# VH-VL binders against Small ribosomal subunit protein mS42, part 21

Target 1, 220 residues: Small ribosomal subunit protein mS42, of Schizosaccharomyces pombe (o74379)
Amino acid sequence: MSFQQRFARALDVGYKNFLSKDAVRNIFAYDNHLRGLVQKECKIHQTPYRVPSDLMVQSASDPARANLFNYSSQLVNHDFFFSGLISPERPSADADLGAINLKPGIDASFGSFGELKSQMVDVGNSVFGDGWLWLVYSPEKSLFSLLCTYNASNAFLWGTGFPKFRTNAIVPLLCVNLWQYAYLDDYGLNGKKMYITKWWDMINWTVVNNRFQATRIESL
Short names: E, the ipSAE of ESMFold2; O, the ipSAE of OpenDDE; V2, 0.75 times the mean of E and O plus 0.25 times the DockQ between their complexes.

## First folded at step 15 (VH-VL; framework fv_ebrasodebart)

Design u2 (from r1 with heavy chain Y54F; at its last look DockQ between E and O 0.05; V2 from the best seeds 0.00; counts 0 for: pae O 6.0 > 2, placed apart)
Fold by ESMFold2, look of step 15:
Structure u2 (fold): chain C 220 residues (1-220), chain A 123 residues (1-123), chain B 108 residues (1-108)
Amino acid sequence: as target 1 above (220 residues)
Amino acid sequence: QIQLVQSGAEVKKPGASVKVSCKASGYTFTYYAISWVRQAPGQGLEWMGWISAFNGDTNYAQKLQGRVTMTTDTSTSTAYMELRSLRSDDTAVYYCARGPRYYEFWTGYFDVWGQGTLVTVSS
Amino acid sequence: QAVLTQPPSVSVSPGQTASITCSGDKLGDKYAYWYQQKPGQSPVLVMYQDSKRPSGIPERFSASNSGNTATLTISGTQAMDEADYYCQAWDSSDAHVVFGGGTKLTVL
């Protein structure tokens, strides 16, 4: 299933109390535009067209293909962002169970979910320019933390080198899109704080907890 | 216990297609990739591609582009690999393997393997 | 077209140390992985991310990766270690997996 098909209901009705259908359609139109730019960059560099996550990895640390990285990384970030929202199609009855499962770790890292909310709103509103705010987890340190990335950068490839030579491994669990195109239509240039506050209420904590549990499963 | 159980051996004629299934159990299927690796008799391992069970994204080995299709059915936790236009040199044991977690897609590795499916292409 | 080169075979006496090499251009800039395969069986991951050992793999297995060469080392080799061993890396330039040709370890 295509990215557009996975979010057909959101394109039809938006996210109540968060993003109007027109705002959602504009974000997805930009996503489609980026997909066109990826195809153009693949042709320019004779890089076979692949899925965005693959192109992001392939072009990482390659200065000649910086545009390909930026476009494909932004597509990966869009997917991660929208996949973490409560769906307008069928909200999960166990979203609160996800938060309950995360509570011990969130309390240890931030004090409470209330403090996490306050920090995400304050840090996100303080971002100067365009970027992304992430909730990340370090399996080595058993700690949750916040990470701010600028422009099309992301938390999946954070470190001094890719795919190796990172200083610390971190796992992204959640992000919010802080680019103006995400909030300008519904909130205006001065409405970034309200946008982040409304986004908080749309977090699908079942999804976040499932992402977290994937870091905890012993597999070997 | 984490398991990948594959469909049984197949005998095919040149020009036919084969579709091998790989049923997963014991973990959250939708947050891992499934990779396919084949091994011709007496030969080494050859990577064929992967599919993300999360969103259906695929990456195929370049030499197999146009002949291979990988799919998943999340309702049954099953991955499928179809190889078309079979040749005698496609005779091999075909393995599915659990690939990286959703955040490890940049470090391809295989921690749990299926039992293998012998596909013989002759006559 | 990335290539990982392994010796076709390595022989070692029981109790001695076996060393299996895997060579590739700037392989030390990538993570290396090692698999063991016994006859009629599926491969088993024995080392990951250069030098890490999965649960259940004996401590006599170790590995390293620097420069152009990754090395799997088995100390105090036993008859049960006789198998084919494959190295593997991720080739980020083509976004695909590369296996070495394999090394048959014989214990006699």
Scores: ipSAE 0.265, ipTM 0.695, lowest interface PAE 3.7, mean pLDDT 87
Fold by OpenDDE, look of step 15:
Structure u2 (fold): chain C 220 residues (1-220), chain A 123 residues (1-123), chain B 108 residues (1-108)
Amino acid sequence: as target 1 above (220 residues)
Amino acid sequence: QIQLVQSGAEVKKPGASVKVSCKASGYTFTYYAISWVRQAPGQGLEWMGWISAFNGDTNYAQKLQGRVTMTTDTSTSTAYMELRSLRSDDTAVYYCARGPRYYEFWTGYFDVWGQGTLVTVSS
Amino acid sequence: QAVLTQPPSVSVSPGQTASITCSGDKLGDKYAYWYQQKPGQSPVLVMYQDSKRPSGIPERFSASNSGNTATLTISGTQAMDEADYYCQAWDSSDAHVVFGGGTKLTVL
């Protein structure tokens, strides 16, 4: 199933208590624009079209293909962001807080889910410019941490899946879009903090937990 | 259910115009483009163009530019295709199809089709 | 304008695998779509974005796209699969849609 199909319902109703349908439409329109740009860049560089994740990896180390990298990376980031959200009609994900398998690590790393939320809200709000805020896991250290990336860069470049970029083996678990287009429509220029606060309630911790567990299995 | 219902068969003389309608139901009309595809007897599918019900943007096949006009009426969830200066080689079954959503024009597809409208152009 | 070329016809015995090709310049750099059309009926989407199946399409339908060629594969072909098949792609330069010439699949 395509990304667009997977989240098609969000285009109809938005994410309740988080993003209006208009805001979602704008984001998806931007995705479509990026997809077109990726296609053009592939032609320019005589690169066969691949899924954005593959194109991202392929172009990451080539300054001549910087546009291809940025566009593809942003698509990957968008997909990761939206795939981590609960159903559009669900009012909140409070019941999902404290995923049992995440709790020990989160508590050890941040003290509590509440503290994690507070930190993500504050750190995210403090980010100047466009970027992404990530919750990442280090299998080596068995620790959770926050990572901020700017523009279309992402935490996957730091992961074990990309050997060329292994500076710190981390696994992305969730992220929040800090680009202005992501929150301006619904929250305004001064609404970034509220945006992130509302985003927290939309996190699908089951998905996050699955991502976390997958990492652990690979480490065995 | 999601469906597109087209207007009935048309018989026209050369030089005349035809306007085919396509009424959509079962989905939010404004979120999708409508594409028009025709098929001459015993021939393949030929894309004519699309119109976005979201923003009104149109894109016509080069072959038909200047001769085709696509419109939408959001109040009735109906798309229209007008073809002018009809010729005998315009004889075909004309299909409307639910095109991509406004956010997937580069990667979209036609998942719902009308039943087709036969347009016969004869002297 | 981009052109997609299909063989006019393909024949296969029941239970065998049918392969329908669609060739175009750098088609592998684009998404390919496939439509099935039976006589007197409207086309039906059977594959989208190279290899994805819409809901309701049997698993015996698969597709791939690389280089200059997209391929629709029907494993365990059944009599009901007899139809015309059209490939489709978007022109990346002008957002036009291009269809292949169509392939008549006959199940012997």
Scores: ipSAE 0.020, ipTM 0.610, lowest interface PAE 6.0, mean pLDDT 89
ESMFold2 (binder alone), look of step 15: mean pLDDT 90; pTM 0.932

Design u3 (from r1 with heavy chain N55H; at its last look DockQ between E and O 0.07; V2 from the best seeds 0.00; counts 0 for: pae O 7.6 > 2, placed apart)
Fold by ESMFold2, look of step 15:
Structure u3 (fold): chain C 220 residues (1-220), chain A 123 residues (1-123), chain B 108 residues (1-108)
Amino acid sequence: as target 1 above (220 residues)
Amino acid sequence: QIQLVQSGAEVKKPGASVKVSCKASGYTFTYYAISWVRQAPGQGLEWMGWISAYHGDTNYAQKLQGRVTMTTDTSTSTAYMELRSLRSDDTAVYYCARGPRYYEFWTGYFDVWGQGTLVTVSS
Amino acid sequence: QAVLTQPPSVSVSPGQTASITCSGDKLGDKYAYWYQQKPGQSPVLVMYQDSKRPSGIPERFSASNSGNTATLTISGTQAMDEADYYCQAWDSSDAHVVFGGGTKLTVL
């Protein structure tokens, strides 16, 4: 199923108390435009078309294909963002159960969920320009933390060196889109703080907990 | 206990299709990719493609493009591989294997394998 | 278009060290992975990301990858180590998985 098909209900009715259907439709129209740009860049560089996550990795260290990276990374970020929201199709009380499971780690890292919220709102509102705010987990440190990335950068490829020598020093669990196109329609240029505050109430903590638990399942 | 359990052996005629299932248990299915690998009798391993259980996106080996379809059913934690227009040289054991976690897509490894499904294509 | 070349067979005596090579153009720039397959069984991951060993794999298994060659090393080889061994790499440029042709390890 396509990205738009997976979020058809959100495109139809929006996210109550967070994003109108028109704002959602505008974000998805931009997502569709980026998909066209990815195809164009693949032709220009004689790069076989692949899913956005593969193209993102392929182009990450190649300055000649910087556009391909930016477009494909933004598509990956869009998917991660919307997949972390409470769905209009299947609203669930399970979000509270996810938060209960995360609470010991969140308390150890931030003091409380309330302090985490305060930091996400304050840090997110203080970001000058476009970018993304991430909740990440360090398995090596057993700690949660916040990360800002500029423009189309992301937390999936955060690290040092070439792709082979990267480490999974941090694992992304949640993000919020801080690009103006995400909040301008409903909140205006000065409404970024309110947008992030309203976004907080839409976090599907069951999804976040499932992402966290995937780091802890023994296999390797 | 992490496990991938595949459907049983199949005998097919040339020109037919086969659909092999791969049922996952003991882990969060939607946060891993599933890869399909086949092995003809006396031959090595051949990668067929994979499906992202977390996005539903697919990536097929060029040799098989147009003949293979991979899908998932997240409600049953099951991956499917369908190979169409079968030929005698498609006779092989077909494996599913668990691929990278949602945050490991710059690595391509297969840490858990199904038991294999023998598909025999003969006239 | 990575091509991974392995010797068709390697023979060792019990207790000796076995080395299985995997050659590919600039393979050291990629992660290498190793799988063991015993007759009639599914492959099992025995080494990942060049030199890391999964839980449950004996310490006598080790691996390296530099230049054009990855090497799987089994020290103190036992009869139960007799199997086919495959190397594998991920080509991020084309999102393509490639396996070596396999090496039959005989313990005699």
Scores: ipSAE 0.125, ipTM 0.655, lowest interface PAE 4.8, mean pLDDT 86
Fold by OpenDDE, look of step 15:
Structure u3 (fold): chain C 220 residues (1-220), chain A 123 residues (1-123), chain B 108 residues (1-108)
Amino acid sequence: as target 1 above (220 residues)
Amino acid sequence: QIQLVQSGAEVKKPGASVKVSCKASGYTFTYYAISWVRQAPGQGLEWMGWISAYHGDTNYAQKLQGRVTMTTDTSTSTAYMELRSLRSDDTAVYYCARGPRYYEFWTGYFDVWGQGTLVTVSS
Amino acid sequence: QAVLTQPPSVSVSPGQTASITCSGDKLGDKYAYWYQQKPGQSPVLVMYQDSKRPSGIPERFSASNSGNTATLTISGTQAMDEADYYCQAWDSSDAHVVFGGGTKLTVL
């Protein structure tokens, strides 16, 4: 399902106990705005309009195309964020079988899912400004860790080893949007912590597990 | 070798249902979507829909909404397409094809195709 | 849904360059794909993401996509290239797939 399709569904029902219809509509409007901006930047730079992921990669190393990079990257981040959520129609988060397969690694890295949640909530809440908080996996180290990126930057760029940010290869597994527009509508200026707390219950651990398993297989 | 192997030809009466299977091998089944495309005799390709084994999401062509159901069995690396309320104009060769990977959010192509399954609907 | 329009047929002599067009509203803003289908066979991907060539596809195959038109070009056309060719678009906004009507390429 595409990002737009996910939004379409959420536009009708919202994410119960997480994001209202109005909040989703606001995010959707922003996403559409970003798409327009990407098109504009493509024209400015005489670059054919392509999918945001390709445009992101192509513009990442070019300071002159910083806007194109930021807009396209943010679209990629949006899609990754929402694709990691459970169905908007789900009234509450149930135990996910996907989490079972992640448990050994999560326990080894964080001690427990509870600890992971606590850390993500605290770290996310401590982030000043706009950005994203990621759970990432290092196949080389066989460890899970948290990564914070600012503005429209993302963990994918870290994984691909861009020269300036070359860290050990990491695989993004999930992320939470820490931009103010993501939580202000429903949670207010002081509601960031509650926003992240509620987000946790909306995580689709099946998707997360699939991302994790994909990394493991490819590393063999 | 990466391949998709489909079930055999079917002959059905109008109003009946048909379920075609597509068994994948040579790659990690869960990481790819499967699309179904049909081709009536002497006609072009018609996209029916796709299913993501990764997300479990489906997307069907509007024309077939309500009549088609796509499913996957990850344990057997098999995709299924069920078409209900069959009509004579449903007579076609039905293809399964490997779609986009799980991390290809914005792209999609079919790089591996099944051999096709002839479904004949006749009175 | 987007409609992709192809000419029903194109004819070329051996060694000549064949061009098959695919037209659609804002097609250049989407990725275009091309498939070759010979009689009694399954389609084969010959071009992906506008201009990328899959492994095993001859270099004489090339493609472009701009504006409202995608074009498949076959240089030095050979008898074996005689087939039906379908363009396909992937719409990321709604995750729908659209095929063109197909073009029969005849090598005279």
Scores: ipSAE 0.014, ipTM 0.584, lowest interface PAE 7.6, mean pLDDT 88
ESMFold2 (binder alone), look of step 15: mean pLDDT 89; pTM 0.928

Design u4 (from r1 with heavy chain N55K; at its last look DockQ between E and O 0.03; V2 from the best seeds 0.00; counts 0 for: pae O 11.7 > 2, placed apart)
Fold by ESMFold2, look of step 15:
Structure u4 (fold): chain C 220 residues (1-220), chain A 123 residues (1-123), chain B 108 residues (1-108)
Amino acid sequence: as target 1 above (220 residues)
Amino acid sequence: QIQLVQSGAEVKKPGASVKVSCKASGYTFTYYAISWVRQAPGQGLEWMGWISAYKGDTNYAQKLQGRVTMTTDTSTSTAYMELRSLRSDDTAVYYCARGPRYYEFWTGYFDVWGQGTLVTVSS
Amino acid sequence: QAVLTQPPSVSVSPGQTASITCSGDKLGDKYAYWYQQKPGQSPVLVMYQDSKRPSGIPERFSASNSGNTATLTISGTQAMDEADYYCQAWDSSDAHVVFGGGTKLTVL
């Protein structure tokens, strides 16, 4: 299933109290534009076309293919962001169960979900340029933390050296898109804080918990 | 315990298709990829491709592109591999294997393997 | 596209040290992984990320990877170690998994 097909309802009606359908459609139009740019970059560099996550990894260590990295990384980030939202088609009750399971770790790392919210809003609003705010987990430290990445940077490759990954020092669990194209239509340039505040209420904590559970190594 | 349990052996004629299932249990299926690997009698391991359970993205070995389709059903925690236009050199044991997780899609190692499914292509 | 070359067979006496090589262009720039397969059985991961050993794998198994060559080493080889061994890496030019051709370890 295509990215458009997976979010057809959001494209039709938007996200109540968060993003209008026109804002969602604009973000997805940009996503489609980026997919075209990826195709062009693959031809320029004679790189066989692959899914965006593969292209992101392949181009990360090659400065000559920086455009391919930037475009493919944004596609990966878009998918991760939207996949973490409560769907217009599904109730929020599943999200509440995920939050209950995450509570011990969130309390240990931030003090409370309320403090996590306060920090995400404050840190996200302090990002002056375009970028992304991430909730990440360190398996080594058994702690959650926040990470800001600028432009097309992401938490998936953060702190890694290619061709080898020295550690999976952090694992992304959640992100919010802080590029102006994500919030300008509905919130304006001065509405970034409100955008992040409204986004918080749209987090699917069941998805976040499932991502967290995948970090728990049981059989290695 | 973490398990991958595959469907039973198949006997097919050249030109037919086969669809092998791989049912996962004991872990969060939707956040891992499933890889498919085959082994002809007396031969080595040949990677066929993988599918991410969390996105449905696929990556197929080039020699099989156009003949193979991999799918998942997240409601039953089951992965499927379909190989079409079978020929005698497709006779092999077909394995499913778990990996990678959603955040390590560049690591490519397989920690849990299914029991294998023998597919015999015979006139 | 990376090609991983292994010797077809290696023979050792019980108690001796067995070494199985896996050669590929710039293989030391990638993580190498090793699998053991006994007759009629599924492969089992025995070494990962060049030199790390999964829980349940005997400490006599070790591995290294540098330059163009990864090596699986079994010290104090036992009859139960008789199996086929495969190395594996991923192709850095695209996200593609590659296996070596396999090495049959015989314990005489």
Scores: ipSAE 0.282, ipTM 0.699, lowest interface PAE 3.6, mean pLDDT 87
Fold by OpenDDE, look of step 15:
Structure u4 (fold): chain C 220 residues (1-220), chain A 123 residues (1-123), chain B 108 residues (1-108)
Amino acid sequence: as target 1 above (220 residues)
Amino acid sequence: QIQLVQSGAEVKKPGASVKVSCKASGYTFTYYAISWVRQAPGQGLEWMGWISAYKGDTNYAQKLQGRVTMTTDTSTSTAYMELRSLRSDDTAVYYCARGPRYYEFWTGYFDVWGQGTLVTVSS
Amino acid sequence: QAVLTQPPSVSVSPGQTASITCSGDKLGDKYAYWYQQKPGQSPVLVMYQDSKRPSGIPERFSASNSGNTATLTISGTQAMDEADYYCQAWDSSDAHVVFGGGTKLTVL
């Protein structure tokens, strides 16, 4: 399923047991707003419009283009977050074959998927303010870890995916949106923990595995 | 299945008006815009305008200002396009197409198209 | 109003790569969209937001948009790809849609 299809579908039906259609609509409305802001910033800075990932890289480390960077980065994060979810109409997440390939590393790093879930829920819930929580992989260490970024910052800045920021230190595999707009509609001010808990069940581990495998291939 | 079904072919005289309907199904009609695009025989696509079923906002091509009216009926999930003061050069296949969602202000594409309605204007 | 210019026709042999250009002032600053239309049929969206493929569109279809030119590329062109192709831009400033003049792709 293409992102566009997921987008359209989610807008119509929401994500069952995770986000209502109204919540999804609000989130994607914000995404669209950000896209508009990116375009505006591009005009201001006389920069041709490009994909958010390129704009993010181009505007990085330039204080004068901080808005462009933040908006672009948030779009990248947003896309990464939603692309990692299962079908909106899926009633529940069954055991994903993709998770099998991750199991040895996850077990080594966290002890179990259950422990990973617990940690992500707790860490995510403990984050004050807006941000993102990431599961990342270190090819050098062959270990998984959690990374928290604040506001529109992201794990790609420290990953191998962006040439200008290649540290070979970490590769993002999945993330959860911890911005308040992501969960307030359905879960309320005190519902962040439940939000993350429900998010876990919506993870597409096939996608995560593909991202993981891609990194391994590149490291060979 | 998401689809747009248009009304049948029309034959009109110059000076008359035509109203084409476009019935939507398979999605939440109110949340999307409908655009109208026409194509004269052997010619390219010409955008006529769009209407947002959500807010009722319309935007018409400058060339057709004052002559075209787009409306929606949310109760029947139907969009209408009326073209007045018809001329021979209005002879074309008229398409309705699903446009952006109500919150997609910065992007716009047409992912679902009707089958087209031939409108022939002849004396 | 913005004008998008396309070549009227492009010809390729089967298996070759076809490139269809769409030129417009600052087109690269906008999202470009591409539609395929076969005779007697409604247009079909084949590319959206410059380079994204809708579901069901073959991977041999790709697109880019930079500067003043958007390009639709069809690698390994097949007979079934013979059609008219239209580029389209969305102007967010006035919420207007503009189509290119269309390009007839012939597969020889």
Scores: ipSAE 0.005, ipTM 0.512, lowest interface PAE 11.7, mean pLDDT 88
ESMFold2 (binder alone), look of step 15: mean pLDDT 90; pTM 0.931

